# VH-VL binders against Large ribosomal subunit protein eL28 (rpl28), part 23

Target 1, 132 residues: Large ribosomal subunit protein eL28 (rpl28), of Dictyostelium discoideum (Social amoeba) (q9gs21)
Amino acid sequence: MSQDLVWSIIKKNNAFLKSSHGLTLSAEPGNLRNKNSLKYSGLARRTTIDVAAVNGKVVVSSKIVKKAAFPAQSKKTTTFSTVNTRKTARFVKTLATQYAPELRAAALGRLHRVQSALRSAKKAAARKAKKN
Below, E stands for the ipSAE of ESMFold2; O stands for the ipSAE of OpenDDE; V2 stands for 0.75 times the mean of E and O plus 0.25 times the DockQ between their complexes.

## First folded at step 9 (VH-VL; framework fv_ecleralimab)

Design T22 (from T16 with heavy chain H50R; at its last look DockQ between E and O 0.03; V2 from the best seeds 0.00; counts 0 for: pae E 5.2 > 2, placed apart)
Fold by OpenDDE, look of step 9:
Structure T22 (fold): chain C 132 residues (1-132), chain A 120 residues (1-120), chain B 107 residues (1-107)
Amino acid sequence: as target 1 above (132 residues)
Amino acid sequence: EVQLVESGGGLVKPGGSLRLSCAASGFTFSDAWMHWVRQAPGKGLEWVGRIKSKTDGGTTDYAAPVKGRFTISRDDSKNTLYLQMNSLKTEDTAVYYCARDDWGFAMDYWGQGTLVTVSS
Amino acid sequence: SYELTQPLSVSVALGQTARITCSGDNIGKYSVHWYQQKPGQAPVLVIYDDSKRPSGIPERFSGSNSGNTATLTISRAQAGDEADYYCQVWDYSYDYVFGGGTKLTVL
């Protein structure tokens, strides 16, 4: 099934749609900007990059579907134990350049947001620990 | 600012050929899906065809009336969209617009158009 | 082929609300987009994905889509709103389909 066809089916009807202040957003995996669009759809696009926080770590994932008719999905996941911004950014940049250049900026943007969130969470945890 | 500028329109005889160009600026052209849409004098809008980005396969789709006669192509290094029109017919007379796709099957930016007149 | 039907013309008094309809079989399943075209000008996207406004489009413009009818609503109509309006969808047959257009006259 083509990306267009998939998108036409799911864009108005999927479990990840969120309404906020008159806007329709998407919380779907692989949607780097939470925009309900084919460009950023993790569900519809054949090639996607995702950056997420899992268990206090940065997790970068890629999905590659080579043939539309045979959705053999190749998923690769890389976990970064440290909030080393440079190393992780380089990895995301390389990955995006190779598989989804159009998502490079969005992927790096998501990475920065994820890393910031993780740092904040760590600080909050440390504060809580000091109070106990 | 997003800009699209069509060129190459003119007078051509039936059976003739013409190549239109659309120069794009103000956005990453290589990432964009692009469309040609035409409008006959005093008539409505009619979709001509689409070309996807290279990352999305660079594939083209055409409206039935122009399929086999028209070819859409792009040169990303020049930020230019093309429409090769062969075997032109009088009914192909129209203002031809290039437009950018907003990734939702809508066209969010349009050029000012170029007039193609097919007449004997 | 999928078809969209619009009224040929709609009239609205200055300051009143105009409604332009676009009809198609199960059009509610599609995302409908609307374009404004003034005489001698290129079309301008005024509504996308049924009800979303592009940047720069006044809040007076709104859209809805349900069942077999999509509607473009223009509240507090101004003289500058006089134009042709086109609805558009993409269908699963890989066609971009436009309605026939509606001429809006502001009286």
Scores: ipSAE 0.609, ipTM 0.870, lowest interface PAE 1.0, mean pLDDT 92
Fold by ESMFold2, look of step 9:
Structure T22 (fold): chain C 132 residues (1-132), chain A 120 residues (1-120), chain B 107 residues (1-107)
Amino acid sequence: as target 1 above (132 residues)
Amino acid sequence: EVQLVESGGGLVKPGGSLRLSCAASGFTFSDAWMHWVRQAPGKGLEWVGRIKSKTDGGTTDYAAPVKGRFTISRDDSKNTLYLQMNSLKTEDTAVYYCARDDWGFAMDYWGQGTLVTVSS
Amino acid sequence: SYELTQPLSVSVALGQTARITCSGDNIGKYSVHWYQQKPGQAPVLVIYDDSKRPSGIPERFSGSNSGNTATLTISRAQAGDEADYYCQVWDYSYDYVFGGGTKLTVL
C-alpha cells in the first residue's frame, strides 16, 4: 500500500463524519499480476477483493473468476456491522485463503485500515452529538 | 442456556407447502446468523440455508437443491427463525434442524429437529 | 459445490485412539469443524477451526488439518463416544458443506 493511499484514507475519514453516509473508500482492483493470463487469447480473468466503508459499515466485495463464471454477476458483496469485527476478519481471511492467497495480507491490512477509520469517525460523531 | 426448538413439521403431499418455526432463547437472537440443516432418515447432514443478522444485512443464502423453493426469514421481536418450504418434493423428506452460527462459521448450538415427510 | 469424503465406519477398541478422516481437495485451506451425533439426538460441535475445542468438550478430542486431509482424533475412546461424526467447511460461495458422516464403533 502507498503512503498517498494512507493519507487519502485519513483525509476522507475527517470529511465523512455523518453517520448516514459513513466513510467510503474506493474499491481497489485485485493485485493479481496479468502474467497468469498470457497463455489465454481473448481472456482477461482475475480474482479481486475489495474492502470499503459504506454508510458506517464494512462492505467486502469480490469478483471470483471461475471457468464457467465470465459475467459481472459473479461479483459478490457482503456487509458487516462494526460490532462483528471478529467475524468480518474471519470472512476476509477465509475468502482470500480460498480464492486469492496472494491478496490475503493486503486485504486484511485494508480491512484494518477501514475498521480504524470507522472507529475514528464514530468517536468524532459521538463528540459532536454530545456538544449538540 | 441456549435453546432452539423447531416446530411445524408433518406429512405433506408433493407440491405442497409447509412453514417451519424455530423458537430461540438464551442469547441475543438479533445479533446471530442462523441456519437450517436437514437430515434424511438414516442419512447424513445437509445444509439448507443461512440468514444473517439484521445488523449484517439480513440476507440469505441457500443450497442449490432448495433455491427458489425455500425462504428463510426471521422475526427478531419474537426471537423466531422461519423456513417457508414451497413446491415440496419427496427428496425434501428429512428432520429439519435450526442452528446458530458461531464467530468461526461453525454451528455451535442445534435444536432437536422437526420431521417433514413428503409422500404421495 | 465443494465435496468432503469420510469413511463410512471406523472401529476402535475401548481405551485406544480413534482417527476419523475428512478428505477434500486442498482442505488444508479451509477451517474444518466436527460434529458428534448420537442416535436420536441433534449434532453437537466438538471441534472448530481445525483443532479448537468448544467449552465442555474433553481434551481427548483433538483435530488437525493439512494438505487434502483433516482428522478428528479421539484418544482413550469410551463407550459413550460411539456416534456418527461429520466434518464441515464453509466455502465463500456461501455453501456450508458437510461430509457424509462416519459411524464410530467402540469395541
Scores: ipSAE 0.192, ipTM 0.699, lowest interface PAE 5.2, mean pLDDT 80
ESMFold2 (binder alone), look of step 9: mean pLDDT 93; pTM 0.951

Design T23 (from T16 with heavy chain D31N D102S; at its last look DockQ between E and O 0.03; V2 from the best seeds 0.00; counts 0 for: pae E 16.6 > 2, placed apart)
Fold by OpenDDE, look of step 9:
Structure T23 (fold): chain C 132 residues (1-132), chain A 120 residues (1-120), chain B 107 residues (1-107)
Amino acid sequence: as target 1 above (132 residues)
Amino acid sequence: EVQLVESGGGLVKPGGSLRLSCAASGFTFSNAWMHWVRQAPGKGLEWVGHIKSKTDGGTTDYAAPVKGRFTISRDDSKNTLYLQMNSLKTEDTAVYYCARDSWGFAMDYWGQGTLVTVSS
Amino acid sequence: SYELTQPLSVSVALGQTARITCSGDNIGKYSVHWYQQKPGQAPVLVIYDDSKRPSGIPERFSGSNSGNTATLTISRAQAGDEADYYCQVWDYSYDYVFGGGTKLTVL
């Protein structure tokens, strides 16, 4: 099934749709900007990249359609600590450049947001620990 | 100075097992991704596998030819990288190098290698 | 699998410029790294990220990558440059891939 066909089916009806201030957003996995569009749809796209915070770490997930010679889709998950943000950025940039260049900016943007959130959480936890 | 020293190579029969070690010094080993790369006699370089840092999950990946037979591990307390090779085949005969990942997906430092010969 | 193709051998006269190519489908999308290996020695990284030199590598070594071809250029070739040279990339799906290697002979 083509991604266009899948999108036509799910764009108005899926479990991840959220309405906010007249806008339809999506919380689906693989949606880097939470926009309800084919470009960012983790459900409809054949190739997806996702960046998330899990247990205080950065987790990069991807669904990649291999080259024409290898039509099989591969799903991979890579975990990074927050110690070296440059390494993680390089990884995400490289991944996107290779398989989803159209998502490069979105993926890096999500990465920055995730890293920022993790840093904030860590600081908050440290503050709480000092008060106790 | 970064140093990597491989050991454990030798002669083994097909179907046998061998464990290689790589002693690392001159850098924070625990933060490094490490690789094994091999080179058959008179042939080119072939990636065997890698292990990530513990902080990055400590996961491993392997080249298809060795998957299921080889296991990479590390002891950060000893600054040592390991390659457990099981069910060895004649085609596994090679000099085995340990190498540090540069974080640019290159190998910036290499050991001198250790020879593994699989022969009946 | 992703494949990198190198010429088997390249010859260069002393003091002249050697060019070693590494070809791959859309290799320009990748960061290409180059290794020098002299007989009986371990590989040495000479170029990383297409055109960057590690510390200790002479300026005579340079790299470029565009389209389907990456090139290692060795200017003012010296006798000591005689070695095997390997290109390498990382592919998210195919892991780490080396070229077949090129033997550089300095005449």
Scores: ipSAE 0.681, ipTM 0.895, lowest interface PAE 0.9, mean pLDDT 92
Fold by ESMFold2, look of step 9:
Structure T23 (fold): chain C 132 residues (1-132), chain A 120 residues (1-120), chain B 107 residues (1-107)
Amino acid sequence: as target 1 above (132 residues)
Amino acid sequence: EVQLVESGGGLVKPGGSLRLSCAASGFTFSNAWMHWVRQAPGKGLEWVGHIKSKTDGGTTDYAAPVKGRFTISRDDSKNTLYLQMNSLKTEDTAVYYCARDSWGFAMDYWGQGTLVTVSS
Amino acid sequence: SYELTQPLSVSVALGQTARITCSGDNIGKYSVHWYQQKPGQAPVLVIYDDSKRPSGIPERFSGSNSGNTATLTISRAQAGDEADYYCQVWDYSYDYVFGGGTKLTVL
């Protein structure tokens, strides 16, 4: 089975292009984002880490949200092969530890869900390919 | 106008040490990840290592052939990247480039390089 | 370690289209970047993230990446395109990996 055929089947069964919306999490207990909107309106530093499946790849992105008078925002994105699940998890853990430690558990949980969805799509595609 | 200017290359004997500098201008150096890449005469590009911005942890990673011998550092107050090379070997002979990391983990700006020759 | 394989050389007639390949196991799952290096000069980024051009790179440079092969395409080749071309990926286990380079000759 060619890799192009396998990819085509995975796209058809799991064709979700999620906009890479930032996930913003509070690390402080008892804080609700909506109830503290003025406190979080950009006066405090916010960091986003997102993990998504895009075109059958795992895409990890991060950025620092800064007040308008601060230096230009830094943004990094990385795309992973689906076969290196431990490598991808170590990258997300390392990135969150160094960049946004309060987001580490949420980012790793999101990664697990994305990887599980990709594995399920690949398994379904393989069954359909055998029927051909 | 982004500029990267390497300096400090020269002749050195095996086992010796040398420190390279890369002067940066035209961008916010403190926000950037920076790389060293080398090219032996007549050969291809070989990644040496990088240093992250301070806000991303300021940590370094190195290619296997240079681990434990080379140290990358930065001085954000001087907009300068450094490469300290110790225990130099003849196979370290190369032109050394500094490069700026882009948001996509590409190297979007390169200096003109400085030649390091390790020979008896 | 992860390896990227490029042909040693490619020739193209003036005004024709050149294609330079970069092969790697499942490279279509990576973001591939391309650099041009003219003799005695520093490398220049010409394509990033498979197919995107940095500011100042002409539209005749394009890229694609699928399966096990990424391709840099230079349409309407000019004498000034004669250079060495390197592909590059970032891989978590191997950091930054370059291909061996391809010499493009414009005839």
Scores: ipSAE 0.000, ipTM 0.532, lowest interface PAE 16.6, mean pLDDT 76
ESMFold2 (binder alone), look of step 9: mean pLDDT 94; pTM 0.956

Design T24 (from T16 with light chain S93T; at its last look DockQ between E and O 0.03; V2 from the best seeds 0.00; counts 0 for: pae E 5.0 > 2, placed apart)
Fold by ESMFold2, look of step 9:
Structure T24 (fold): chain C 132 residues (1-132), chain A 120 residues (1-120), chain B 107 residues (1-107)
Amino acid sequence: as target 1 above (132 residues)
Amino acid sequence: EVQLVESGGGLVKPGGSLRLSCAASGFTFSDAWMHWVRQAPGKGLEWVGHIKSKTDGGTTDYAAPVKGRFTISRDDSKNTLYLQMNSLKTEDTAVYYCARDDWGFAMDYWGQGTLVTVSS
Amino acid sequence: SYELTQPLSVSVALGQTARITCSGDNIGKYSVHWYQQKPGQAPVLVIYDDSKRPSGIPERFSGSNSGNTATLTISRAQAGDEADYYCQVWDYTYDYVFGGGTKLTVL
C-alpha cells in the first residue's frame, strides 16, 4: 500500500484525533513536530525516527523498512543519558542523514526540545532538594 | 508576512534598567521559541537568551554575561516578547534583535533591532 | 563555551566563487546555520542545517560541513552579495554560538 493510501485510512481512524475533540496536534509516536500530516505521521510513514523523554532519559527510536511493499519492519531503540548531549545529537544526525534525510532538521529540533525539557526538570528537582 | 518589531531602546546610565519589547505578527506566536540577539556597534552577533513556547515549558536560558541581570518573558495574549535588563554595563551597549526560532533549530526571522546605549 | 572562528574578510571578483569558512573543534558533528547581514539591516538566514536553503535564497548559495570546517559557498558572486556573514550552531547544550563574522567584498 502506498503511504498516501495508508495516510487516508489512518487519518479517518486516528485514535489521537478521535480522543481529542478540537485539537489539531498529534502526539503519536514518530511524529517529530506533532503535526497531523503525512510528512510527520509516525503511523503512516514506513521510515520513521522518534525522539522522546522516557524515565528522565533521551530515547531515540527508528523504523527502517525494507523495499518490499509489505516488508517485515525493523525497529531499533537507543537510550541516552542526559549527560551525553553531543553523542545523542551525533547519533540522531547520522541516523537521519542515512535513512530519512528529509526529517533530519525536525529530528534535531525535537532532540533540542527534549534535552531542554530534561535539563529544566533536573534544575527544578535540585532546587527542591536543597530547600528541603 | 512574519513581522517582528523591537522597541524600548535608548540611553541609560551604568547600573540602570531598561525594558525592551518585541511585537510579533504573521505567525502563531505561542508556538514559537523566541530569542534575543545583540550586536555591539561594529562588532558581531552575540546570543543573549531565549524563551521556549508554553507547550515546551515556557522556560528561559541565558548567555553567561547576562545571567542574573536580564530576564526574558512573553505575553502570548499580546504576541509580545520582553527583555528586562537590570544592572546595565557599558559592555551591554548594542543593537538588540528579537528573532523567531521555528522548531528550536534556526533563527529564520529577525526584527530590525533597537539600540541600547549604556554610558555616563 | 564552544567557539567558532571565521576569517575577518574575504574578497571575490565579480562573477567568481567566494568561500567563507567557519572553524570549530569537530564542527562536522553540529548543524551549522549561516546568516547574511547587509549594512544597517537585520540578519537573514541563508543556509540552515549545513546545506539547506530557505525559500527565496538563490541556488548559488550552498553550504558544506565536515571535520573541523563548515563552508558557505557563493558562486557567481554579485555586487549585492557584499555583506557580513555569520555561522551559528547550537552547541547541544543551551548556548547558541555565533562566529565572529566575515565581511565579503565583491571587487
Scores: ipSAE 0.167, ipTM 0.714, lowest interface PAE 5.0, mean pLDDT 81
Fold by OpenDDE, look of step 9:
Structure T24 (fold): chain C 132 residues (1-132), chain A 120 residues (1-120), chain B 107 residues (1-107)
Amino acid sequence: as target 1 above (132 residues)
Amino acid sequence: EVQLVESGGGLVKPGGSLRLSCAASGFTFSDAWMHWVRQAPGKGLEWVGHIKSKTDGGTTDYAAPVKGRFTISRDDSKNTLYLQMNSLKTEDTAVYYCARDDWGFAMDYWGQGTLVTVSS
Amino acid sequence: SYELTQPLSVSVALGQTARITCSGDNIGKYSVHWYQQKPGQAPVLVIYDDSKRPSGIPERFSGSNSGNTATLTISRAQAGDEADYYCQVWDYTYDYVFGGGTKLTVL
């Protein structure tokens, strides 16, 4: 099934749609900008990249379809600490450049947000620990 | 100065097992991704596998020819990288190098290698 | 599998410029690294990220990568440059890939 066909089916009806201030957003996995569009759809796209915070670490997930004719989907997950941010950025950049150049900016943006959130969480935890 | 020293190579029969070690010094070993790369006599370089840092999950990946037979591990307390080789084949005969990955998916430092010969 | 193709051998006269190519499908999308290996020695990283030199590598070594071909350029070739040279990339799906190597002879 083509990604266009899938999108036509799910764009108005999926479990991840959220309405906010007149905008339709998406919380679906693989949606790097939370926009309800084919470009950012983790559900409809053949190739997806996701960056998330899990247990204080950066987790990069990808779904890659190598050949259109053989939908063998390869899903890979890679974990990074917050210590080496440059390496993580390079990884995400490289991954996107190789398999989803159109998502490069979005993926790096998400990475930055995730890393920022993790840093904030760490600081908050440290503050809490000092109060106890 | 960064140093990597491989050991444990030798002669083994097909179907046998061997464990290689790589002693690291001169850098924070625990933060480094480490690789094994081999070179058959008179042949080119072949990636064997890698292990990530513990902070990055400590996961391993292997080249297809060695997958299921070889295991990479590390002891950060000893600054040592290991390669457990099981079910060895004649085609596994090579000099085995350990290498550090600090340049973004490049190997910036290599050991001198240790020779593994698989022969009946 | 992703494959990198190198010429088996390249010859250069002393003091001249050697060029070693590494070809791969859309290799320009990759960061290409180059290793020098002299006989009986371990490989040494001479170029990383297409064109960057590690510390201790002379400026005579340079690299470029575009389209389907990466090139290692060795200017003012010296006798000591005689070695095998390998290109290498990392692919998310195929992991680490080396070229077949090129023997550089300095005449």
Scores: ipSAE 0.702, ipTM 0.895, lowest interface PAE 0.8, mean pLDDT 92
ESMFold2 (binder alone), look of step 9: mean pLDDT 93; pTM 0.950

Design T25 (from T16 with heavy chain K54Q, light chain S31T; at its last look DockQ between E and O 0.55; V2 from the best seeds 0.00; counts 0 for: pae E 2.5 > 2)
Fold by ESMFold2, look of step 9:
Structure T25 (fold): chain C 132 residues (1-132), chain A 120 residues (1-120), chain B 107 residues (1-107)
Amino acid sequence: as target 1 above (132 residues)
Amino acid sequence: EVQLVESGGGLVKPGGSLRLSCAASGFTFSDAWMHWVRQAPGKGLEWVGHIKSQTDGGTTDYAAPVKGRFTISRDDSKNTLYLQMNSLKTEDTAVYYCARDDWGFAMDYWGQGTLVTVSS
Amino acid sequence: SYELTQPLSVSVALGQTARITCSGDNIGKYTVHWYQQKPGQAPVLVIYDDSKRPSGIPERFSGSNSGNTATLTISRAQAGDEADYYCQVWDYSYDYVFGGGTKLTVL
């Protein structure tokens, strides 16, 4: 099956995901009684998680800020095929549990929506390819 | 049923190069993420790096001591994992194991290991 | 990088319970795996996902993980349990990390 045909079907069926661009999540732990005193230190341990569809695959990206007050960050991007749903879910769950447990449900919900949209788009592309 | 067999170990001078192979059977190699783990004589296990399946992007990650010197690759048509080791140091002397990544980020099957000795 | 600390050695009498610890900062947020390595042999996975046993691992092997400590427990220790034991986690920032290993001696 042609990569261009698969991509054209995915673009049409993934319009909701493209118009929303990726979900970026962050955790900002703080002391409610001293919000102002934690203003700059609140950047410590900030993590963003992005789950998106790219080229018919699930891409999980994150930025982890390990040193407060400095812009140096650890960044990773990992790609999963649509057949690796269990490993992808474990990856996202584990990442959020380690670094941003408050974002876990949102990240997994986003993953579910992305995976469902990609499965539907692949089924539609496969039916069109058989007709053509 | 699952088998991993390393080969290519031997004696090499500091600054030299060596390529290890890991022959895989009993599972769908092309769907698996694979690791290299080493163990210096009398010492503990040390993760060297891994390579994702081609379907998951085929990218690699490495432990800090080997970044820039070691390269992990795979040939799915031959069911073979490789470790290219360049600029070898005496501290790289170890038994090198290949291992399969489980979907839970454990190493569920290991090869027998191959010995690499880096000495004058 | 993320560090895991294990005692260098643990001794246990035949038939008694051995406990091997693996300490790390907030290790309870990680999923911990355990490997057994007998002399001259490759490691074998004995516990995964903190407390689960692969097929073929006897029920006397168990695991726990909370706070800053994960523990491998071997009940009714047998001579064949004498080996080195390693804990391992996956950390998104540092990837795969092993503990230093614990030599279990069965007396």
Scores: ipSAE 0.460, ipTM 0.758, lowest interface PAE 2.5, mean pLDDT 83
Fold by OpenDDE, look of step 9:
Structure T25 (fold): chain C 132 residues (1-132), chain A 120 residues (1-120), chain B 107 residues (1-107)
Amino acid sequence: as target 1 above (132 residues)
Amino acid sequence: EVQLVESGGGLVKPGGSLRLSCAASGFTFSDAWMHWVRQAPGKGLEWVGHIKSQTDGGTTDYAAPVKGRFTISRDDSKNTLYLQMNSLKTEDTAVYYCARDDWGFAMDYWGQGTLVTVSS
Amino acid sequence: SYELTQPLSVSVALGQTARITCSGDNIGKYTVHWYQQKPGQAPVLVIYDDSKRPSGIPERFSGSNSGNTATLTISRAQAGDEADYYCQVWDYSYDYVFGGGTKLTVL
């Protein structure tokens, strides 16, 4: 099934749709900008990249179709600590450049946000620890 | 100064096992991704596998020819990288190098290698 | 699997410029690294990230990557540059791929 066809089916009806201030957003996995669009749809796209915070670490997930003629999809997950942010950025950049150049900016943006959130969480935890 | 020193190479029969070690110094070993790369006599470089830092999950990946037979591990307390090789084949004969991946997907430092010969 | 193709050998006269190519499908999308290996020695990283030099590598070494071809350029070739040179890339499938190597002879 083509991604266009899938999108036509799910764009108005899926479990991840959220309405906010007149906008339709999406919380679906693989949606790097939380926009309800084919470009960012983790459900409809054949190739997806996702960056998330899990247990204080950066987790990069992807669904990649290597050959258009062979729809075999490979899903991979890679975990990074927050210690080496440059390496993580390089990884995400490389991944996107190789398999989804159109998602490169979005993926790096998400990475930055995730890393920022993790740093904030770490600081908050440290503050809490000092109070106890 | 970054140093990597491989050891444990030798002669082994087909179907046998061998464990290689790589002693690291001159850098924070625990933060580094580490690789094994081999080179058959008179041939080119072939990636064997890698292990990530513990902070990055400590996961491993292997080249297809060695998958299921070789295991990479590390002891950060000893600054040592290991390659457990089981079910060895004649085609596994090579100089085995350990290498550091600090730049991201490039090996910036290499050991001098240790020779593994698999022969009946 | 991704494949990198290098010429088996390249010859250069002393003081001249050597160019070693590494070809792969859309290699420009990859980051290419280059290693020098002299006989009986371990490989040494001479170029990383297409065109960057590690510390200690002479400026005579340079790299480029575009389209389907990456190139290692060695200007003002010296006798000591005689070695095998390998290109290498990585992809998301965790495949670290080396080229077949090129023997550089300095005449």
Scores: ipSAE 0.590, ipTM 0.877, lowest interface PAE 1.0, mean pLDDT 92
ESMFold2 (binder alone), look of step 9: mean pLDDT 93; pTM 0.949

